VHH binders against Proteasome assembly chaperone 3 (psmG3). Designs and how they scored, part 5

Target 1, 145 residues: Proteasome assembly chaperone 3 (psmG3), of Dictyostelium discoideum (Social amoeba) (q55g88)
Amino acid sequence: MNSLLIDSSNPSYDAMNNDNLKNSIEKNHPVKSKVLSKKINNVDTDIAISSFADAIFITISQNQKFNTWIRASKSDGILLDEPSYQIDTLLGNNQDVLFSIYARQLIENIGETSNKSLMLSISITDKSKDTFKQILSTIFENKVW

## First folded at step 1 (VHH)

Design d07 (framework vhh_brivekimig_d4)
Fold by ESMFold2-Fast, scan of step 1:
Structure d07 (fold): chain B 145 residues (1-145), chain A 121 residues (1-121)
Amino acid sequence: as target 1 above (145 residues)
Amino acid sequence: EVQLVESGGGVVQPGGSLRLSCAASGFTFSNYAMSWVRQAPGKGPEWVSSISWSGSDTLYADSVKGRFTISRDNSKNTLYLQMNSLRPEDTALYYCARDTFLPYSSHFDYSSQGTLVTVSS
């Protein structure tokens, strides 16, 4: 019974954010960002993509109870021979191999044109290959790098 | 209203130490992962460190790993950053941030003011 995984959070938490606070930070330090809401295999999927000077922040959520946080970065020691990537699970479930695969695909794409690191916050209920492909396609159609 | 108030910044010489604090209110602090983010003069925001809701898991940017320690006291709704072996490149305005896990905003909610850390001799 996946009812225990259903998102019980109200998006009205955005009303608690100070618009002046957020705008003052963004005005002095422009962040490119995109927020997308889409049904993927009949599951509500929310994606947020933000670009900072040295990092890309990506959130992927099919439920909003708990996300796994993953950092991925490109190793420059062998950039001219072959790129290498470091993937670290920051917070949450480090046993889910699929989340590391998402992070790997994302950092490899970011690393083609940028030296920015990736901060990934992820929660996926549909672990199918089709959902994986659709989520990555959606992100790659909405790049901020 | 979510409020995050940073303190503890100041001027310190290279190799010195400083402890930052972030007092949180307006939400159940123990339910959220928390982070420190910094902005150096002329640069964009840089993520520094994160800590899980319980304090059991921590992560650090490579630039600060081994020198900085993130911690929290859920009974006091306070986040800390212990900064040791400070370098001139650590000079920045430091912000604490709440991870919302919600797709309708950026990864973090930021404080309004931050606390300034200047490392100079």
Scores: ipSAE 0.000, ipTM 0.113, lowest interface PAE 17.5, mean pLDDT 73

Design d08 (framework vhh_brivekimig_d4)
Fold by ESMFold2-Fast, scan of step 1:
Structure d08 (fold): chain B 145 residues (1-145), chain A 122 residues (1-122)
Amino acid sequence: as target 1 above (145 residues)
Amino acid sequence: EVQLVESGGGVVQPGGSLRLSCAASGFTFSTYGMSWVRQAPGKGPEWVSSISSSGSYILYADSVKGRFTISRDNSKNTLYLQMNSLRPEDTALYYCAKEGSYLEWLSYFDYSSQGTLVTVSS
């Protein structure tokens, strides 16, 4: 196979080579994503789900301007014989237990079939149990893992 | 209109360093978190690092931890990635992304085609 050594003094050649590389990457490894917009308990709710090689990104947004960021990951516990999960609030209200519960439910489901981490960006105005169930149901009907 | 323009990529030898920049416009940069994502030839997209709006919370992928440093300058609306001890497996197109909006997230993957190319070559 021939290596592509390019002349860095020619921007047009560099741009052409860059486009060919990009097209090859996109063809063989597309991003898996789903975007949903619906009313849940009469509140407009936007959900985006994207799968990367090492992570699942989920955005859940209702009517708030600022989102809380949470990272969740799975690790095997030798002592407990069960997977353990670590949940870290990176930005926002770390005292709101509901957002951590969303993250835990999502990472537990992801962890059943994958070792990918979760990055969750969440803004919820309706904190009811009904809205919680409907949002999770919507996400689980639209898995990218 | 949200715009993100990546720059600073190039060709370096293993063990070398590069500094990537992402110039942001069309939104209040200081109120949003930011991320770096890369896509290597023949591989799927890989998350690299994230930083909170204030810069107080930072997270790295295990593959880059200890070698890469994410930072931001809210006065210049600019995100940075300092890459040290570069390896051939770091060769990829590098993209920046705004967090927290599903529309910006969708635009990142469906419409953002730029990125900056980093090639680590002996």
Scores: ipSAE 0.005, ipTM 0.259, lowest interface PAE 12.8, mean pLDDT 74

Design d09 (framework vhh_brivekimig_d4)
Fold by ESMFold2-Fast, scan of step 1:
Structure d09 (fold): chain B 145 residues (1-145), chain A 120 residues (1-120)
Amino acid sequence: as target 1 above (145 residues)
Amino acid sequence: EVQLVESGGGVVQPGGSLRLSCAASGFTFSSYAMSWVRQAPGKGPEWVSSIYGSGSTTLYADSVKGRFTISRDNSKNTLYLQMNSLRPEDTALYYCATEPRYSGFYLDYSSQGTLVTVSS
């Protein structure tokens, strides 16, 4: 896997959606993946985590209708001795800052041990702090980086 | 058009407190989550805290957790940041935003920010 194929700034990424990601996880066994279905704060939650050579793909879905797509990456070349992160909403709902916070926390954790970027596909109906903590805890218990 | 005006900054000694305000206009304030972002001298912007439109969900960067409290008054279209136990490393220009941007140099809105200096 090369960033040219799964780069969020590349037009070829426009062809990838939740169904394609799920199919890749289920059938393409060279990709390290974990798929979970769990009730979080009594809401059915689907989480998929895939590790590619240059990117971590995470899908979080509670309603499976309208996912927001977010790219996040660590910007090593900009500032000396300063962790810096770039977060872009590529498709979907730009109103709810909570989705960007999910991306921020995830890329910060990925960036501690890796230079891989994050592609996040997210749909959250329960916006409580408890659900946020449980989702992040579930992902961090199932790291592929 | 969206307009955000920050205020409340100043000079304090370590361990002191400040309360920042952000006056918002040009959009339905209660429908949008709001964030505080800071930029220290010579460094890129850092996300500090966010609050959902209803005020029910708040989130904090690890560096400020337990010391800062974000809140909002939707009837006044105003966002607040209560900063306690201030440290020299909290010295920065503080901005509010409708959506957080975290990069080495860019912010979505061209507001002036409010300067917080913590020195002894």
Scores: ipSAE 0.006, ipTM 0.114, lowest interface PAE 15.5, mean pLDDT 71

Design d10 (framework vhh_brivekimig_d4)
Fold by ESMFold2-Fast, scan of step 1:
Structure d10 (fold): chain B 145 residues (1-145), chain A 120 residues (1-120)
Amino acid sequence: as target 1 above (145 residues)
Amino acid sequence: EVQLVESGGGVVQPGGSLRLSCAASGFAFSSYDMSWVRQAPGKGPEWVSSISGSGGRTLYADSVKGRFTISRDNSKNTLYLQMNSLRPEDTALYYCAKSWGELFYGMDVSSQGTLVTVSS
C-alpha cells in the first residue's frame, strides 16, 4: 500500500519552489500557479500568482503578519463601452494609497487581455518606487493571464 | 503527507441546498487558510470561497455571495461549504484547497473533488 502513495506530500509556502509540487498541481488540476521568493532591495519578498477561470490571485508579502486584501475588477463605461476599474479594500489597511496603486497597475494589465478580476493580498515594508517597480516587473515576467 | 477528502455532493433541484465537507489530515489545520474551488464540465477552475485559519475572515466569489457560507471546525479538522438557493450553473466538481502558508498564498487543490449536480 505504501508504494501507492505518490505525490501525497503537501509542503508549506516555504517549499513552494518544489518542482515536484508544481508539476503535481499542474498535471492533476488546471489551476496555473507560479511562486517566487527573492530579495528585492534587500527585503525578502514572496510572490504567488494563481489563475482561475474568473479571477487572478496575487499575493505579495514582505511581512507575513500584516496583509491587506484588495479586490479589483473591470467594468464597462455607461456610454462609450470603455473599461473602468473598481478597487475595493476588503480587509486591512484601506488608508494606504500605495496598495491601491499596486492593485490598479495589476488590474489594468490583466484587463488588457482578460476579463478576470484580481484578488490581491499585499504586505509591503519597503514602500520605495524602486521596490514597486521591481515587484511589478517580477509579476509581469511571470504572468498567468 | 497532507490529505483532503471531500464529501456531500449529490443531485439537487434548483433552489435546493447541499452541505459539502472536507476532512483534512497531515497538517496543523487551524494554521492554514482553506478554500473551495469548483470546475464545471468543459470549463476551467473557478474560485468559490476562502476562510482564514481562525475562521474570523471569509471571502466569496460574486457569483455565490449571499447564497453560500464557508465555515470550519478546527476541533474536527473539517472545512464546510453550505450551499443554498442552488442554480443549474452551480453544477460542478467541488474541490477543497489548502493555502501553502499564511493568508491566501498559493493553493494546493485536492485531487478528489465531490460532484454537485443541479437539475430538474
Scores: ipSAE 0.023, ipTM 0.498, lowest interface PAE 7.3, mean pLDDT 77

Design d11 (framework vhh_brivekimig_d4)
Fold by ESMFold2-Fast, scan of step 1:
Structure d11 (fold): chain B 145 residues (1-145), chain A 120 residues (1-120)
Amino acid sequence: as target 1 above (145 residues)
Amino acid sequence: EVQLVESGGGVVQPGGSLRLSCAASGFTFSSYSMSWVRQAPGKGPEWVSSISPSGGYTLYADSVKGRFTISRDNSKNTLYLQMNSLRPEDTALYYCARGGTIFGVSYDYSSQGTLVTVSS
């Protein structure tokens, strides 16, 4: 009998192509989008917000070399009045609590008006509370959901 | 300009109830999570409760869970806190805040507060 077995000695089997998933999402045409550039706490900040059929894509960029990619979704669980959020770091720094805080605040807002998931691409130079408040305020003033 | 104005505080006996209100203006109220924060005499600020933009999801501090209920009316731009089974340790100035208190982060706190005193 022919059976599929997991062979840990095969280096090609462990190849995960997160770029393929990212490129597949980016190939879809957004239903609505906004792009804006402004100085936040004296740092040039680029924000792009796009609404797709089942997902919201948000990019936040401040002069860093690479972005951390985070997927967030709301789960209704077994209790309708107690939300569960799944936050997964797909690429980049998964030890920075601040990026998870950004993702959680964004998915909470998205999830209350929609069942769409969030794909967040984030690169932050200024990790202060002031910059955090200003970035979220800017996004919430420019919603596409 | 963001403006948050609390009301409804007062003096009540232990076991009593109070309902706090927060009137919001200067921003799209329905787009933001809102929170209640209190500061007891001689203590630092303590997060009490948060509510999502639509009101579908709520969070409570362990000290008030089962006794307090947070709610909102987006048509009136008003946040509420129903406080039942009040205890002397609930005595504090109560502040309305724009944003959820996640890891201690909130956008704006009211400068006024409303005083709740629980005494026999």
Scores: ipSAE 0.000, ipTM 0.125, lowest interface PAE 14.5, mean pLDDT 75

Design d12 (framework vhh_brivekimig_d4)
Fold by ESMFold2-Fast, scan of step 1:
Structure d12 (fold): chain B 145 residues (1-145), chain A 122 residues (1-122)
Amino acid sequence: as target 1 above (145 residues)
Amino acid sequence: EVQLVESGGGVVQPGGSLRLSCAASGFTFDSYAMSWVRQAPGKGPEWVSSISGSGGSTLYADSVKGRFTISRDNSKNTLYLQMNSLRPEDTALYYCVRDIYGSYLTPHFDYSSQGTLVTVSS
């Protein structure tokens, strides 16, 4: 049960490890994080939202079999100084308009107050308007940006 | 009653240009993000472009980026799509949608009209 406990007997090594661990944690752990689970239109929905130094990570899952992974980022416009957004499907269904619209709504909101990019992991079984509205409202009530 | 009325479609040669318009009524236009969605013959709906309620943010599908420009005039409750360098693959019925609710994601496009046809041919 406890056979994987590690015991360090070198105090100077522990001091060096603490500095390295602290630096690693400050770079890799979320600054702010929220996790919630609720029924939306009678479908179990899991949402996780985490803010890192340069990115917001959002997971939305109604079906844990297969998630689509999407990266979204904001860039400045060229000649007209209008912002534009790049949305890339990294894994999963790259033709699902619904998932692109989720990513678009989220990165637009993030972009209003932040230059952070979005990494979205999404799986939706209820593709109705009501579920779309409720999921976005839930996320916007739980912002970490 | 919420209504969206598209216009500006037609037949154009490859490399040509068209400007689509969407007249909105029955809701507070500047409070909603708006999108253009198209459906080519024999294919499902494809999202083309979106614009935020203020007009400050725009987004484009990779297939149209650099060729199409979405804009809006909130004083006229009108959405536009400027289409340049048109290709045969752009041939589709184009719909204006109030996308904050994902209305185009249902089998019925409740807040879009019958669309406007764009045909790119020789």
Scores: ipSAE 0.000, ipTM 0.150, lowest interface PAE 13.4, mean pLDDT 74

Design d13 (framework vhh_brivekimig_d4)
Fold by ESMFold2-Fast, scan of step 1:
Structure d13 (fold): chain B 145 residues (1-145), chain A 122 residues (1-122)
Amino acid sequence: as target 1 above (145 residues)
Amino acid sequence: EVQLVESGGGVVQPGGSLRLSCAASGFTFSSYGMSWVRQAPGKGPEWVSSISSGGSDTLYADSVKGRFTISRDNSKNTLYLQMNSLRPEDTALYYCAKYDEWYTGSTPFDYSSQGTLVTVSS
């Protein structure tokens, strides 16, 4: 009722590690996805969240023509039990501080219960703290990890 | 142990200028975005400005755009806020914080309990 850890134990994924269970690969295993459209501070906001075997895809669009694509992942720490996150801008504005903060908050939350990476596609018209909090709350209420 | 020490505040007349400094220690300063936040007497905290870890990207609140400039020197672990054309409504205690912490709802003064006071009066 909280963490959505079940998605990380997909039977199809587990079968890749055990030849005796390879029959599960032939099944049609749906991807967990949620798509939402709502107004946040009077700006139309489209959010899509999808969980794949090794990655979480999140798109956030506020009526902009171009999205910035960011990849985030939990990296190997230098010390035992030291959390570390790598954030790379793949396409778009790699100087936008706010988009990096969205990515960091999302990967930190994903990393608490999963080792999946994040692929974030983002375009934000309203860069206020209030919009930031509302978007993250909406995503966290609709987790697929 | 994270420590942030603000300085540079003072009393200035409207139209004057001040430069605030924030000395950081206890964490890898160059790996974090930083912010300036202020709190006027009797009001809640207001975000002022933020800067990326490498210093190439900056954001400003509409109330300070064109008047304030945020900058950093990673070799000195120091964050700056250059304030020009100061107005009475800029009177507040100014705090610095990690950018992430401000957006996640952490209050900047959790690191620096004192801040630096800026008073703009005639």
Scores: ipSAE 0.000, ipTM 0.236, lowest interface PAE 11.4, mean pLDDT 75

Design e01 (framework vhh_8ghr_2)
Fold by ESMFold2-Fast, scan of step 1:
Structure e01 (fold): chain B 145 residues (1-145), chain A 120 residues (1-120)
Amino acid sequence: as target 1 above (145 residues)
Amino acid sequence: EVQLVESGGGLVQPGGSLRLSCAASGFTFSSYYAIGWVRRAPGKGEELVARIYPSSGSTSYADSVKGRFTISADISKNTAYLQMNSLRVEDTAVYYCARYSYWGSGFDYWGQGTLVTVSS
């Protein structure tokens, strides 16, 4: 008649009845966030990284008022056993190759372990290769994916 | 200044195992570099076999080797490894260690290559 089940010692049943609420919260709020401020090549740099259920949001700002917004995502058009990525500038300067390079490096790293897309908001005053490397290194040391 | 030096190649019987090493010098493993293993067999093009981002441990593999090969990295030794199990005659190739650069969005430095021969 009765069974001593593992499930009977675990209050998971009530959690299961509310998992749609948890799903809504997880989709509407960041699962994990990091915010940091750092001087990179003597320029104050603000970085925010947020992980949602299906997207990573990254902002990079170096004391400018208007950011360029870029969306990047993994493409199914794999060639030579390498994934492909689509990069779209949504708002701002779409002729600045540097911002696309930032987006490509970030989405390639995200794409190694995840199918999440990237929304990047970026404003850079120091467009040097060294600042580029330091910013990416800082982000990758503070991953939320 | 930057060098990648492979070792561990040789002759092995079908079904055997072999471990390749890639010693890196002139740079340290960091979040903006990946290490890949690329092979070339006679009469065939280059194939990217495996890739690792040492700082994160993220890995990827070609379908032809998935489940048989394992890539790893030791940050403190600045060395990457390719463990090759269940080797097949078709795995016979020159194996190159290469550095993937985030700045260049591609491979920028290559080792000399090490020959792996799977044969009786």
Scores: ipSAE 0.000, ipTM 0.157, lowest interface PAE 12.3, mean pLDDT 77

Design e02 (framework vhh_8ghr_2)
Fold by ESMFold2-Fast, scan of step 1:
Structure e02 (fold): chain B 145 residues (1-145), chain A 120 residues (1-120)
Amino acid sequence: as target 1 above (145 residues)
Amino acid sequence: EVQLVESGGGLVQPGGSLRLSCAASGFTISSYSYIGWVRRAPGKGEELVARISPSGGYTSYADSVKGRFTISADISKNTAYLQMNSLRVEDTAVYYCARGYPLSFGLDYWGQGTLVTVSS
């Protein structure tokens, strides 16, 4: 049966059109930027990657209605034998583990060469492993860090 | 062939405990974003009781079972578990193991289920 009890609410798209977020983005110009549009498993996929002074901003959109906003960062690591990564859902569906997995893979890669944090805006309709691999490969072939 | 086989159900007194097992074959549980337990009782809809992302360590529970049930996974045995404590009459249901990508997008590969009856 397809009718399941839903125990988490979907994020409001209006929350992503915050004036404070717009002003922050408009004031901060990227050092490097890449924009791509392609079909991945027959789904239109928009990817934007921007490097700012202290952050990498990545947008992945297959559904233009609802994006989840996730911040990911590397711990200072000074007292740790191995780097640690913190992942926080700022807006949207914090019950969707796939989006956190995207953020974790991205911040781990960024953290290998940089101390910049990640701001990820993500909306995925094709949740297959193949789409996951293709999206990450596309981003890693277009790195700005 | 992909299969999920539930076991461990039975008759138990109110306040008792049971541990359900979900043995996966034909795929590795660590390849999926989560494994969940869904229950169904006559006259009620399906209720997602618990879920775990074995590779990510994420767990969540329905309010009706929070604090009483614990979900876990043993990747080396390709098996998920549901430890049920302080059982109530209203926990009586057939329990199914399911796999899926994100919590809100489809659950596939339901087994035959295992019946849990809580009665005096």
Scores: ipSAE 0.000, ipTM 0.110, lowest interface PAE 17.6, mean pLDDT 73

Design e03 (framework vhh_8ghr_2)
Fold by ESMFold2-Fast, scan of step 1:
Structure e03 (fold): chain B 145 residues (1-145), chain A 121 residues (1-121)
Amino acid sequence: as target 1 above (145 residues)
Amino acid sequence: EVQLVESGGGLVQPGGSLRLSCAASGFTFSDYSYIGWVRRAPGKGEELVARIYSSGGSTSYADSVKGRFTISADISKNTAYLQMNSLRVEDTAVYYCARESWYLGSAFDYWGQGTLVTVSS
């Protein structure tokens, strides 16, 4: 059975699936972009992924509360076999450690094929392992890098 | 039930090689986790010697083993490996395979029972 369930409760995300609006956004901001909305463990989840010249922007939202903003980047290590990653929380220093874990998984995947940095805006209601796996799977099925 | 089972330990002379295997069950390597090899030498504490991001293949090593040890993973077989070359007497230890669950705050949540590696002439 299909693991991707589309939720039409978010009009903005539904509008982003319109070719005309999508083409307008890509023209004014020449970026690769994916926007999607789905229910994950019965929680409405909004995901936006955009590729800019030197950065990947990812937004993950499950509620209307404040988002935590995290910057992550791959550092050049002098060690032959050891990639280094820097993760900085720009807003929400006393946040749940889970948000940094999301950022680490995302920047590691980006860093395998790209030198772009990550800007992550995240708000998660369901902190379960299953939701974590489904959100990452959804993003990796919709890569813009 | 999550389980990690190590194999491949044994007695080897200095300068020799061994390959350790870690078979995982109860989860898949596509579950966004790191698999690490942790050793404990007689009279010493635990040392993380190598780890691999099981889904992506990114690896890291302790300074003591860089250039000598290589960690790898076969996602389809759900098995991780530690290739140990140019072994030294100081590498004598019980080697544990462990899963690092970042979902649980970057802690090792499951451990194998360990396999003994003895490097001696």
Scores: ipSAE 0.012, ipTM 0.324, lowest interface PAE 8.4, mean pLDDT 77

Design e04 (framework vhh_8ghr_2)
Fold by ESMFold2-Fast, scan of step 1:
Formats: structure tokens, C-alpha cells, sequence
Structure e04 (fold): chain B 145 residues (1-145), chain A 123 residues (1-123)
């Protein structure tokens, strides 16, 4: 029972987001955006979500001073029928596993319906389970993909 | 104490449908944990059939069941479901509900399993 490590899935998602790449002439113009400011577990939290032709940009900030930048994308898996995700910390704290977990949850959801990549800018002061769950819930209630 | 209890298995004819339920206790579904369904047929290895990720609700399916099976969860009941349609003889197996995580600590492996429920597809 405990020896199973990898789930199988078909990586094709183009049919779920028809014409997405064809609809944008300039990649730096957002197709759709949402911006939210709210207190999560008594900490002021700013969230911005923008959809571009080839990417989803998400900013999560609980302080305005230090953000870690992470890129995530769907890649070829070890098994062809299993999607794989490449997660790279481009700038900032690459030792905090939590930030990579945020990125993985987000790109996994994006990858369900789209082949767009994720650019995540993140700064979290409250690393509790409650904050993690509430931030992801807030983002998924405000999807732009 | 973590517990997963499956129900809904039984005998069904090819082309039929069944809905499996997994009641969780000792933890909250979507509180850092994913739920999946793993099956084992006699003489075969274990196969992850379907999984639903916490928070996002993202789902994944084995190629053998994609388009026929649907995983879902009712957070208020702390219960996950597997809707199985267009069943085939090769779907005959014991189906286990399994927990994955905790995700915020970088753990993606299965750590708890239910007792299993037998699904027999036969004419």
C-alpha cells in the first residue's frame, strides 16, 4: 500500500483553454486580473492574480520588504502519462520549503485546465497551517484561469 | 487517531456504475492532506486510480480510468467519493482510500489507508 509513490495522469490540457495563446498579441497585457487585501489570521495580506497569454502571475505579500520569486511550469514526467512540475526559486529564500509548496499547489491547479506557467512572488510572515489554507482558498475563489 | 472508512463496493455488471465513499476522522480533508483511491487486483500491483489535492481541489486520474471515474469531496462531511462509470471487468479490485501529506511540510507520500472495499465487475 505504501510503495505507490506516483499517480498517473494525461498531461494534455489544451482543450480546456481553447484559443488562449492565440488571443494575446502582447504577453505583458493581462487578460484578467484580481487584487485583494484582507487580514488572514490577523495579518494584513495582499494578493494579486493576473492571467497573461502564456503565464499566471500571483503575488502574495504579508510584508512589503522581502519577496521570494518562484517560477513553476508543467514539464515532461519520468512516465509520459504522468505530468511533472518544474519549480525554480529565481530570487530570494530558496531554503524555505513552504514557499515551494505554495508554488506546487498553485501550478498543479493551473495545470489541470491550462498549460500556462506560474510566476509567484511571495512573502509570508505567518507560516501556520491556517494561513496557508486561507491564502490558497482565497486564490482559488478568485481564479483567472 | 487517523481513520479512513470505505463503503459502496459490490457486484456490478460491465457498463454499470458504483459510487464509493471514504469517511475521514482524526483529521480534516483539505487541512494539509490529499485523498486518493488506490486499487489492488489479485496478482497485480497497487495502482493509484484518482487523487484530489487539498485547497486547490485539483484532481488526477490513472489513464486506465480517465473519463470514466470522478473523484470529489464534501468538506462539510469530511468525506471523499469515487464515482465509477462504464465499469469494465479489469476494474475488479479491492479499492482503498488513502491519505497523502501533510503538504505544507513537503510530504506527498501516502501514510494511512482504509480497510478497503471490494468491487467486482462480472457478468
Amino acid sequence: as target 1 above (145 residues)
Amino acid sequence: EVQLVESGGGLVQPGGSLRLSCAASGFTIYSSYAIGWVRRAPGKGEELVARISPYSGSTSYADSVKGRFTISADISKNTAYLQMNSLRVEDTAVYYCARFGPYEYGTYAMDYWGQGTLVTVSS
Scores: ipSAE 0.000, ipTM 0.300, lowest interface PAE 10.5, mean pLDDT 77

Design e05 (framework vhh_8ghr_2)
Fold by ESMFold2-Fast, scan of step 1:
Structure e05 (fold): chain B 145 residues (1-145), chain A 122 residues (1-122)
Amino acid sequence: as target 1 above (145 residues)
Amino acid sequence: EVQLVESGGGLVQPGGSLRLSCAASGFTFSSSYYIGWVRRAPGKGEELVARIYPGSGYTSYADSVKGRFTISADISKNTAYLQMNSLRVEDTAVYYCAREYLPFHYSGFDYWGQGTLVTVSS
């Protein structure tokens, strides 16, 4: 264990060190998180939701063999009058419209109260509208934003 | 052919209520479409007021109308509605019904109605 060379009698040094440590913790660790496992339309479904300083991470898994990774964000630009959302598939199946629809619904909701981006990891076996509605309802009942 | 036809606009006093209807033809409400209400006031740009994804019932609203406006859809009638409560003078605008198609990572309004005028005045 090394000795600390910071002068603890100086409040500005203590505050600076505490701010630096706090800032590192906030950047590296989730501020809020929730994890749930339940059957949705008779299919085992794992959902994890984590809020970080600048992003919301959501994982939805009904099939653990592979996930599609999607980033969604509110469009940047001081000249835009209306909210615009960008959705990018980073890894996996970018031909499945349903996964982009999940991302769109989630980022629109996040964007209502926050400027955080969304990172979505998704694997769905039941592509029914009922499962879609129940998964979104479950997430919105467990918001971390 | 695809058509969106708005109705229900008119003159109403501040604090009043109005219900707009959007009758869709040439397509069915499905998981590939959002239905939105966009307004344009004299001298102002377009504002997306409310949006519904009929396939799930998910809705979103502009901050200016949250808690006052409610969007809904009747899939059997292929009609979307905008219930406007606690109307303000600044809600005066032409209201358009629009369909938003979601081709993968892109969304955009591909069909628009003709608009219906809402005037909030005493």
Scores: ipSAE 0.000, ipTM 0.146, lowest interface PAE 13.3, mean pLDDT 77

Design e06 (framework vhh_8ghr_2)
Fold by ESMFold2-Fast, scan of step 1:
Structure e06 (fold): chain B 145 residues (1-145), chain A 123 residues (1-123)
Amino acid sequence: as target 1 above (145 residues)
Amino acid sequence: EVQLVESGGGLVQPGGSLRLSCAASGFTVSSYDYIGWVRRAPGKGEELVARISGSGGSTSYADSVKGRFTISADISKNTAYLQMNSLRVEDTAVYYCARTWSDLYYPGGFDYWGQGTLVTVSS
């Protein structure tokens, strides 16, 4: 049981390498993080942005239910006149091209100055172009890369 | 009304230079927009020659123009530019500026087009 593992009465707990635990915690903490909440086009919107060693994590929520999860990264291939990025929907809605467009815009901006990949968690109730513009503008005003 | 208006085309001799301008009106080019220059010459089809992100940094060029053409944008003036140097007769084409808010592979890739401006490279 996991509760027994954190109980100091367990002899195995006392034998844990405390330095390895500290190093694991430090390694997984974000280098930079920003969290903000505001109304965008009259919809409450929560945005969290975190930079880790090899990844940027962005969460965009306009509802408090399930989000679509998207991984985006710079691909090794080069197209003659097009940037090469891979966008994969890991969980959730893979038929709504808007979420892929959010991911594409974000990874291209990240890729301009960084080799970090993007993990995007997104739920958007207002699918208008105006909300898209305002959300991206808000994120780009709060870059952590 | 939403418009992209090109200017700066004309007749130039081989080896010469031209600067094309693309002024956006009725909307503001933002950091999430992409502005591209697409040319069409008779018999060659359409070619995307240069693209710039509205964030003001990322640019890409077709191999045919790389090193000779430079794309830039002045977001404060809502204008994109294509500086064309070392022009060749095969650069003769109608040049269009176009805006896209997404990757070219998505539905509705280029959602606004200018009227086009003719560039003729001839001695």
Scores: ipSAE 0.005, ipTM 0.166, lowest interface PAE 10.3, mean pLDDT 75

